VH-VL binders against Mitochondrial Rho GTPase 3 (MIRO3). Designs and how they scored, part 7

Target 1, 175 residues: Mitochondrial Rho GTPase 3 (MIRO3), of Arabidopsis thaliana (Mouse-ear cress) (q9ma88r425to599)
Amino acid sequence: RKVVQCFVFGPKNAGKSALLNQFIGRSYDDDSNNNNGSTDEHYAVNMVKEPGVISDTDKTLVLKEVRIKDDGFMLSKEALAACDVAIFIYDSSDEYSWNRAVDMLAEVATIAKDSGYVFPCLMVAAKTDLDPFPVAIQESTRVTQDIGIDAPIPISSKLGDVSNLFRKILTAAEN

## First folded at step 18 (VH-VL; from q5 with light chain Q27E D28S)

Design t1
Fold by ESMFold2, look of step 18:
Structure t1 (fold): chain C 175 residues (1-175), chain A 116 residues (1-116), chain B 107 residues (1-107)
Amino acid sequence: as target 1 above (175 residues)
Amino acid sequence: EVQLVESGGGLVQPGGSLRLSCAASGFTFSSHYVHWVRQAPGKGLEWLGVIYRGGSTDYGNEFTSRFTISRDNAKNSLYLQMNSLRAEDTAVYYCARRYDYGFDYWGQGTMVTVSS
Amino acid sequence: EIVLTQSPATLSLSPGERATLSCRASESIRRYIHWYQQKPGQAPRLLIKKASQSISGIPARFSGSGSGTDFTLTISSLEPEDFAVYYCQQYYNWPYTFGGGTKVEIK
């Protein structure tokens, strides 16, 4: 009855494709060498059930992986028209990944503002089971507070953390 | 070619103020962190602070009340406002570009001398 | 604030000798430490990142090791250009801190 379109941004090797695979139940894979730097769109679709609700109220969540080429200037206003919520995934142990995610957020927010689109933006800290440390945590907290979005949502390869992300995406799309 | 150029140093009396500038070129300034670090003559390195990409700041403990870091992305510039200067603030002041949470490019530094 | 203690303060050696520089943290910083070299009249140069990772353009004679609280920078065979001051810097927790430095001098 309702379809929520979530655009998934993030630098190479941040875990975008692995997240889409986890969403449909595939094994986690490292996509770092599997895709070229071209702009391709990949989709994953599944139903997400609210705890304790009747089946007729289920929501369909579409995760659309958006890859920006090396120069970063391929995203159009028309592409964003379908976006209900944007997420920006980064490798929480990698400063370059973090900085690129912030760059992508800034670019998307600018295009959305200029086009009159309003949708929530979420930061997602991937690979938290690799190497979280206080400098990175405090920096991301400060930056997200300054920008006016929620602190990054941590996820790992474990199934429970990923399911919680999908519920947070749907909640953000409703607000 | 990455370049950082500090300016605004000089001689100032105790209790005075100075504003240092760091002009950046050769990289996308708005997508990088640049920190302030100082070194008193014959002494070690001392981290002063950072401005986050969203505009908030963090400082070394002893600098939080007297020093203010700001940036202007349109001018590719980082600033350090220093107030209530003391003799122990005499140092070379560097701006340094962050890399892997450390610093890969440093300016040549600008000398600040606080003396009566 | 995490205190980094470098020892010795001064290391007097001849060219060709092995230099071993110590950096000890007041609490575990895992591997979140960088090493810098500073020559007279120059700004510091990043030498070793994340305790032991190499930097492009840095000679292979420089290596780092350690985890937790104890870290070592090793120069396997000193060259004339290696006589300088070396600093460790932790980036585990705010505020960033540097060690006091080890000056490597000609004997």
Scores: ipSAE 0.691, ipTM 0.867, lowest interface PAE 0.8, mean pLDDT 85
Fold by OpenDDE, fold request of step 26:
Structure t1 (fold): chain C 175 residues (1-175), chain A 116 residues (1-116), chain B 107 residues (1-107)
Amino acid sequence: as target 1 above (175 residues)
Amino acid sequence: EVQLVESGGGLVQPGGSLRLSCAASGFTFSSHYVHWVRQAPGKGLEWLGVIYRGGSTDYGNEFTSRFTISRDNAKNSLYLQMNSLRAEDTAVYYCARRYDYGFDYWGQGTMVTVSS
Amino acid sequence: EIVLTQSPATLSLSPGERATLSCRASESIRRYIHWYQQKPGQAPRLLIKKASQSISGIPARFSGSGSGTDFTLTISSLEPEDFAVYYCQQYYNWPYTFGGGTKVEIK
């Protein structure tokens, strides 16, 4: 596959927009495209280069942000048909954000199962610049183990620490 | 209104067993981590353990072998199974809801007395 | 486990006076500590979150400060209803632990 579609889920203020901006090379401080409160579709497209791999094997990654409506999370069966990988971003310093992201994962997984869709799911612990602590990390690891997915991937858009995430997303899509 | 109500306390002999219950209401029980904390008469607070939303548990070091925490989300209920009870287990036992990593709501507690 | 030491064990003061309560951790817990108030015959009540964050419904005379290993709860002017036992609790690492408590009593 030359093109991988990644759906980006997460609660408000989890850093979804920041991640997309960084993916296309926009600064964290560039709030010009912030659509806070908007339900409009937001996506980012870029190539991901793998170290030591021939340029002809470069893959295009599409990040599609799924917006949450005020009345709840609504996702159609048809919408998930194009999903190769789903990521669930949460604020690693906020227990509510974590819980909400887990709930979203459960909902998406249920819809996918019922629809016969199979794709990998990844948790993304954002805002690691806000002082992660052992209990939170251990709890997130335990929960992801219980539901049968990998431990959360830590990132910080503010610090620009996101490069490894995109490679992991592509790797997940290939498996 | 958020409410937690403990029950099942009473008098038990050393070596005996007791099962405590905590009934939750006024909030989405399945969305919260819930903890047990006890307090011996005239003493401080002691953390016993936690149960995750999905049922995983962690315990204080002294309690792992004797105490078991469980939950029934369908019944909005938390449980504490205590085995091999000792005199030093005499205490008021509280269930507490965790929100934003703090115990924002507590039950009124149930008294457990271990005595021959 | 992380040990929290509260001092003094008992603090005798009069209404209107300032109360300063200390909690010391055996290792750095950054700011991952809460304060609770417990009145006789009642369950504890969450008073201060994450060392210094205020809780809705708690009077402004209560404040928390500190980071790392040394933390302080301050009551700027004691009211009659403030005479109680106060506990600090860390949630930085497992297992959760409480301090031994400070009893604020009327002089």
Scores: ipSAE 0.876, ipTM 0.958, lowest interface PAE 0.5, mean pLDDT 92
Fold by OpenDDE, fold request of step 26:
Parts: C-alpha cells; sequence; structure tokens
Structure t1 (fold): chain C 175 residues (1-175), chain A 116 residues (1-116), chain B 107 residues (1-107)
C-alpha cells in the first residue's frame, strides 16, 4: 500500500495541530495556524522519504486529527475503519494530558475491538522541550508495557524534533 | 466532595500483620494514582509507595519486602498490607490522592502501634 | 534516593513577621518539588506546587521560589493559623522523598 492513514488522537493542548503543521512544513510560530480550539476536521498529507530507499517506494502519509467533544469523539465508528495506525499524542509535562491520552487509547481500542478493526497504536510524548523528568518517563514506560504497546515516542514540534515519528508510524502500519 | 478515609489501624505485636484500607469518594478513583505516606509520632513524613491506575506499584526500598499496596477500583478502595511489623513501623498512615503530581487530598490517617 | 534537607529545623517568630524556609536537594530536581503545611493533629495540606505555583484557596501570603537544588517557601506576614510544620517533597525521581520539615512556632 502506498497510502497510510494515521488517526491522531489526544486531549486539548497536546500538540495535535502543531504536529500536523510540522508534517507539512508550516512554522510553529505562525499564530494563524493555531486552531486547536476549532471543531473542524483537520488533516495533513505528505510524502515520507527514507534514506537510502528508492523514491518510487516512498509512502504517502495522511495524518487525520480526530476532534473530541465533551461527550466523546467526533469520529464515527464507521470512519475508524479507514484507520491504518492510531497515535495518541499528549503533553509530556502534564499528568492530566497523559492520563486522558491513556483513557482515549482504551476507548478507541474498545471501539475497534467491538467493530472488528485491527490497527497498531502508538503513544507520542509531545512538548519534550518542557523538560520531561524521570518519574513521568518511567511511569509512561510502565503503563505502555502493561497495556502491551511500545514506549511513548518523544517529540518536540517547537524544536522541530519529529524526525523519527513519521517513519515509525509507517513501520507500525506495515507490521 | 473529595474524601479519603483510612481504617484498619490499631495495636499489633512485633512480627504481626495488619491490613489498612482507604475508602475514596467524591471523585473518579480509577483515574488517579494513589499513595501511602506515614508519620511516626513527632517525626516527619515518609513516602511508602504508589499504585498506578492499572495496578502497578512502586515502593520505597525499605518497604518492598514487607508492604504490599493494592486497589479495587470497583469498590473505590486502596489497601496496604503490612507484614513482619516492627516497633519502628508505629505511625499514622495516610492515603493521598495524586493530581498533577501533587498530593491534593489526604485522609485523616489511621494510627498503627506496634508494641509487645 | 534524593535527600531533601530543610532548614532551620525550628523557626520561632511572631505574628506579622516574615518567614523564610529553605529546602535543599542532594541533586538537581529542576522545579519538581511541592510544599505542604501540616497543622497539629491534621493531615498535610498541599501549599505550593512545582516550586512556585500557587494553589486555589491558599492565601497569597504564601509563595515559593527556587530551581535546581535550592528552594524557598516564604510567608510574607505570619498569621496565627500559619504556625505549623512545613514539608518539601520532591517528585523528580523515585522514590518520592520528603524533607525533615520546618516547625514554625510562635516566639
Amino acid sequence: as target 1 above (175 residues)
Amino acid sequence: EVQLVESGGGLVQPGGSLRLSCAASGFTFSSHYVHWVRQAPGKGLEWLGVIYRGGSTDYGNEFTSRFTISRDNAKNSLYLQMNSLRAEDTAVYYCARRYDYGFDYWGQGTMVTVSS
Amino acid sequence: EIVLTQSPATLSLSPGERATLSCRASESIRRYIHWYQQKPGQAPRLLIKKASQSISGIPARFSGSGSGTDFTLTISSLEPEDFAVYYCQQYYNWPYTFGGGTKVEIK
């Protein structure tokens, strides 16, 4: 498959929009792109190139931000059928953000299971520029181990540190 | 209103065992990390351990072999099993809720006295 | 484990005076430290978060400062109800640890 659809989940202020902007090369400091409070659907499409790989093998990655409302996700159960990989982004410096992201993972996993959908899930620790500390890192590692997924992938959109995330998303989708 | 209520304290002989309980109400218990902290008479606070939302635990090094923390989310209850009790374990035992990495709510504590 | 040393052990002051309490960590904990107040016969109460963050319901006369290894809790003007024991607590690394406490007593 040449196109991979990645659904992006996460609580408010977790950095979802920032990640999408980074994916398409928009500046982090562009305030006009700060639409985290919008209920509109947002997505980003770009090619992901791997070093040493022939260009004709490049994959198209679609990041689809899933908006959340007070009573749940704006995404329908049927729409989840298009998901090849789900990422759950959270503010690595905020315990509430982490807990909410874990809860979202559990909810999505339940919906997927009930609907017969199978896709890999990744946790993404955003805003690492805010100085993650050992307890938080160790707790996140422990929790992800307990639920049977990989440890969170650290990123910082502010610092442009997202180099490995998109490749890892594609790798997960291939497995 | 958020409440934590410890129980199970009392007098026990050295080498004995005791199980403390902490009943939570007024909040979603399963959404929080919960900790045990004790305080010997006239002394400072001492962290004993934590239980994760999913049931994983971490302890102070001196307590791993004798103390066990568990929880029942369906009953909104936290437990501390203490074995091989010593005189130095005499203290008020608190359960505390963690929110934003701080202990924002504490129980009133339950007194444990280890004496022959 | 990270050792927190509080000083002084006892601070004798009069109402209306300024209280300055120190907490020193054995290694850098950045700002990952809380302050608690404990009055006689009561459970501790969270007073200051993450070195300097105020908490709703706590009087403005309480403030925290510091980063790295040296932290300070300040009470700008002591009220009668402020005479208590104050503890610092780090959550930077496991295990969690408390300072030995500073008792603020009336002179």
Scores: ipSAE 0.879, ipTM 0.958, lowest interface PAE 0.5, mean pLDDT 92
Fold by OpenDDE, look of step 18:
Structure t1 (fold): chain C 175 residues (1-175), chain A 116 residues (1-116), chain B 107 residues (1-107)
Amino acid sequence: as target 1 above (175 residues)
Amino acid sequence: EVQLVESGGGLVQPGGSLRLSCAASGFTFSSHYVHWVRQAPGKGLEWLGVIYRGGSTDYGNEFTSRFTISRDNAKNSLYLQMNSLRAEDTAVYYCARRYDYGFDYWGQGTMVTVSS
Amino acid sequence: EIVLTQSPATLSLSPGERATLSCRASESIRRYIHWYQQKPGQAPRLLIKKASQSISGIPARFSGSGSGTDFTLTISSLEPEDFAVYYCQQYYNWPYTFGGGTKVEIK
């Protein structure tokens, strides 16, 4: 498969829009990068290439942001069938954001299980430019270990440090 | 209204065991890290340990072997199992909710007295 | 563990005076420190978050400053209800630790 569908979950201000914009090459300082949840963009599509490697078998990654409403996700159970990999992005400097992201993971996992869907889940620690500290990192690692997923992937859209994430997403989808 | 209510304190002999409970209400208990903090009479605050929302725990170095923190999210309850109690364990024991990395809500505390 | 040293141990002041409380960390904790107030017979109350962030419901006369190893809690003008014990607490690394406290008492 050359196209991978990645569903992007996360609470408000977790950096979902920033991630999508970064993925399609928009500058962080671009006024079009509205990270306050008012953006109309719900998905981003781009090719993921290995550095220094020219390949005609490059993968296309689709990042689809999943919106949340009061009664759950703005996503049907049937739509979840198209998910190859799910990422849960949170503001690494915000405990509430982390907790909410974990809750979302649990909810999505339950829905997937009940529907017979299987896909890998990744936590994404965003905004690492905002002063990460040991307790937060250790807690996130412990929690992800407890639920049987990989430790959160640190990123900073502001610093443009996101390239590793896209490769990891593709790798996860292939396993 | 957020509330934490400790219970289970009392008099216990040295070497004895005691289990404290903390009943939480007014918030989503399962979404929070909760901690135990104690205070000996006339002394300062001492952090005992934390239980993660997923059940993992961390303790102060001096408590790891004797104290065990657990939780029941279905019952909105936090527990502190204390074994091999010593006189120096005499203190008021508080449960506290962590939010945005701060202890924003505390229980009223429960007094534990270890004496022969 | 990170040791927090509070000074002075006791601060005697009159209502209306400015109170300055110090908390020093044994190593840099950036701004990952909170301040609490405790009155006799009561549980502690969170006053200041992350060295200088205000808490809803806390009077504006309370403020925090500092970074790295040296932190200060300031009460601009003491009210009668402000006479209490104040604790700093770091959450930079495990285990959490509290300072020894500063008792603000009426002169």
Scores: ipSAE 0.848, ipTM 0.936, lowest interface PAE 0.5, mean pLDDT 92

## First folded at step 19 (VH-VL)

Design u1 (from g5 with heavy chain T57E, light chain Q53K)
Fold by ESMFold2, look of step 25:
Structure u1 (fold): chain C 175 residues (1-175), chain A 116 residues (1-116), chain B 107 residues (1-107)
Amino acid sequence: as target 1 above (175 residues)
Amino acid sequence: EVQLVESGGGLVQPGGSLRLSCAASGFTFSSHYVHWVRQAPGKGLEWLGVIYRGGSEDYGNEFTSRFTISRDNAKNSLYLQMNSLRAEDTAVYYCAKRYDYGFDYWGQGTMVTVSS
Amino acid sequence: EIVLTQSPATLSLSPGERATLSCRASQSIRYWIHWYQQKPGQAPRLLIKRASKSISGIPARFSGSGSGTDFTLTISSLEPEDFAVYYCQQYYNWPYTFGGGTKVEIK
């Protein structure tokens, strides 16, 4: 049984809590007891299974929401030792949200490098069901290419979009 | 407060080159975009290009081959390298701070004149 | 690229009158458009964002409306300082483009 710790960064109102709430409310095993965590406690835990995969190995995914404050985020450098994957969620309709997420990525990358931690980083474009515009899409694609990470993963309220994100997180952690 | 100061304008012969600078202050330069925009005398505004926070660039179609934008976050500065200058490049050149994908603060501009 | 056509090119009015300035896009840009004011010898100033949203420090007499391809900037009662050139700017798709401007001048 493998447990993957995913730290969830992003500015206020980007959709961090909504993502954790979506994760708690589902089970791929059709067992209601698999919904384990609470977003009031800043984390969510559930099992993620990829149907049709030859190994048929379930994974436990823990999403830990990182809260922000005016001058940074509320997470010690030591707490990053537990991070297997970092994701950075932003509101795809809001330039401030996008820029803040890029700032957080840069800050976390610096802290990780200074501390000797290595983990993949993913950008997540939230609220894509608000009909995003090409300027924002092209900018984020170019910035992520320049940084050397994948283009932002879009999500919405649709269950399929959220499940795809969780699988991408697990795939990133596998390497 | 927020300030943008363009410099490096002047008289240049056709076919020549010129490097413009934009010195920024009053905001966290490394966390913001600043674009180049120009205005020919008596004419409208024309977007030239942007350098993204990751270092790649986008330009207006007319400028892709001749102009290069760069930035130096340690010096809070944006640059425009202009090559193969033509008479129609005669304009005031502004740097403008991005806000909600538009521009909330502009410099006062630097004049570039291309003439023999 | 997306062409913005502003009309009229020149609008001659007296102080106290209502000014109506038009901007038409060559394709739908929804509401991804900003308006700027430029006085002689000065850089542009942002007036209205996202077609209709107010900017802190801009007088309430300035308002914007429209969506899709047709947009309007309205100055409800012209003041002496409002005689200037006004530009629309789309940011729906790269490259950014500006309209040709509408000069509002004293009749």
Scores: ipSAE 0.662, ipTM 0.849, lowest interface PAE 1.0, mean pLDDT 84
Fold by OpenDDE, look of step 25:
Structure u1 (fold): chain C 175 residues (1-175), chain A 116 residues (1-116), chain B 107 residues (1-107)
Amino acid sequence: as target 1 above (175 residues)
Amino acid sequence: EVQLVESGGGLVQPGGSLRLSCAASGFTFSSHYVHWVRQAPGKGLEWLGVIYRGGSEDYGNEFTSRFTISRDNAKNSLYLQMNSLRAEDTAVYYCAKRYDYGFDYWGQGTMVTVSS
Amino acid sequence: EIVLTQSPATLSLSPGERATLSCRASQSIRYWIHWYQQKPGQAPRLLIKRASKSISGIPARFSGSGSGTDFTLTISSLEPEDFAVYYCQQYYNWPYTFGGGTKVEIK
């Protein structure tokens, strides 16, 4: 596929909007500052290029933010069929954010399973510019191992350290 | 209201075994990390271990070989299996709910006395 | 494991006085430490999180400060109900560890 659909899940203030903005070359904005009170789907489209490689096989990555209401995802089961890869972003400095992201992963996994959808899931540890500590890192690694997915990918939108994430997303979608 | 209620404490001989239970209510038990902490009479708090949401466990270094933490999410219950008990294991044992990597709710504790 | 040393072991004060409790870590733990209060016959109660962050429902007279290795719990003006044992707890690394506690007793 030339186009990869990535669904972006995560709790509030996890950095979803910031990631999307950065993906399309917009300035860093925290999720808390995004007045996007609109129920409109938020998505970002861009090509992911490998440094130094001129390839006619450049893939287009679509990041689609999935908004979550208190009563669940603003996503139909049918809409999940379009998902090639799902990422779950959380604030790496916030236990609540971590727990909520794990809950979302579990919910999405359940829906996918029930619907017969198969796609890779990645956890993304955002806001790594904030102080990490060993227990948090070790815990995240252990939890992802328990679930059977890769360890969380650390990123910092504030620092502009997100380049590897997009490549990993594409790689995951190819497997 | 969040509640944690420990049970299973009592008198046991050295070398014996005991299984403690913690019944949780008032929150989504399966979505939380829960810990065991003990306190010897007149002494401070000692962390024993934690069980993860996914079932992984971590223990204090002194307890890994003798203590086992488990959970039954269907029963909203936490367990502490203690083997090869020693006199120094005499303490009040607390189960605690994790909050911001600390503990916001505790049980009342259950007393374990190891004595010949 | 990270060792937390609390001082003094016992603090004798009168109601209305300021209490200053110290917790020192054997290594830098940034601000990954909590404070608890424990009264006789009761389970501990979370007082301060993350070295200096307030907890809802806790009186404003309780405050925490510090980073790295040295941390302080302050009670600005002791109330009769504040006479208890106070513990610091680190969650920087496994295993979790508690300080030895400081007993605040009435003079």
Scores: ipSAE 0.806, ipTM 0.911, lowest interface PAE 0.6, mean pLDDT 92

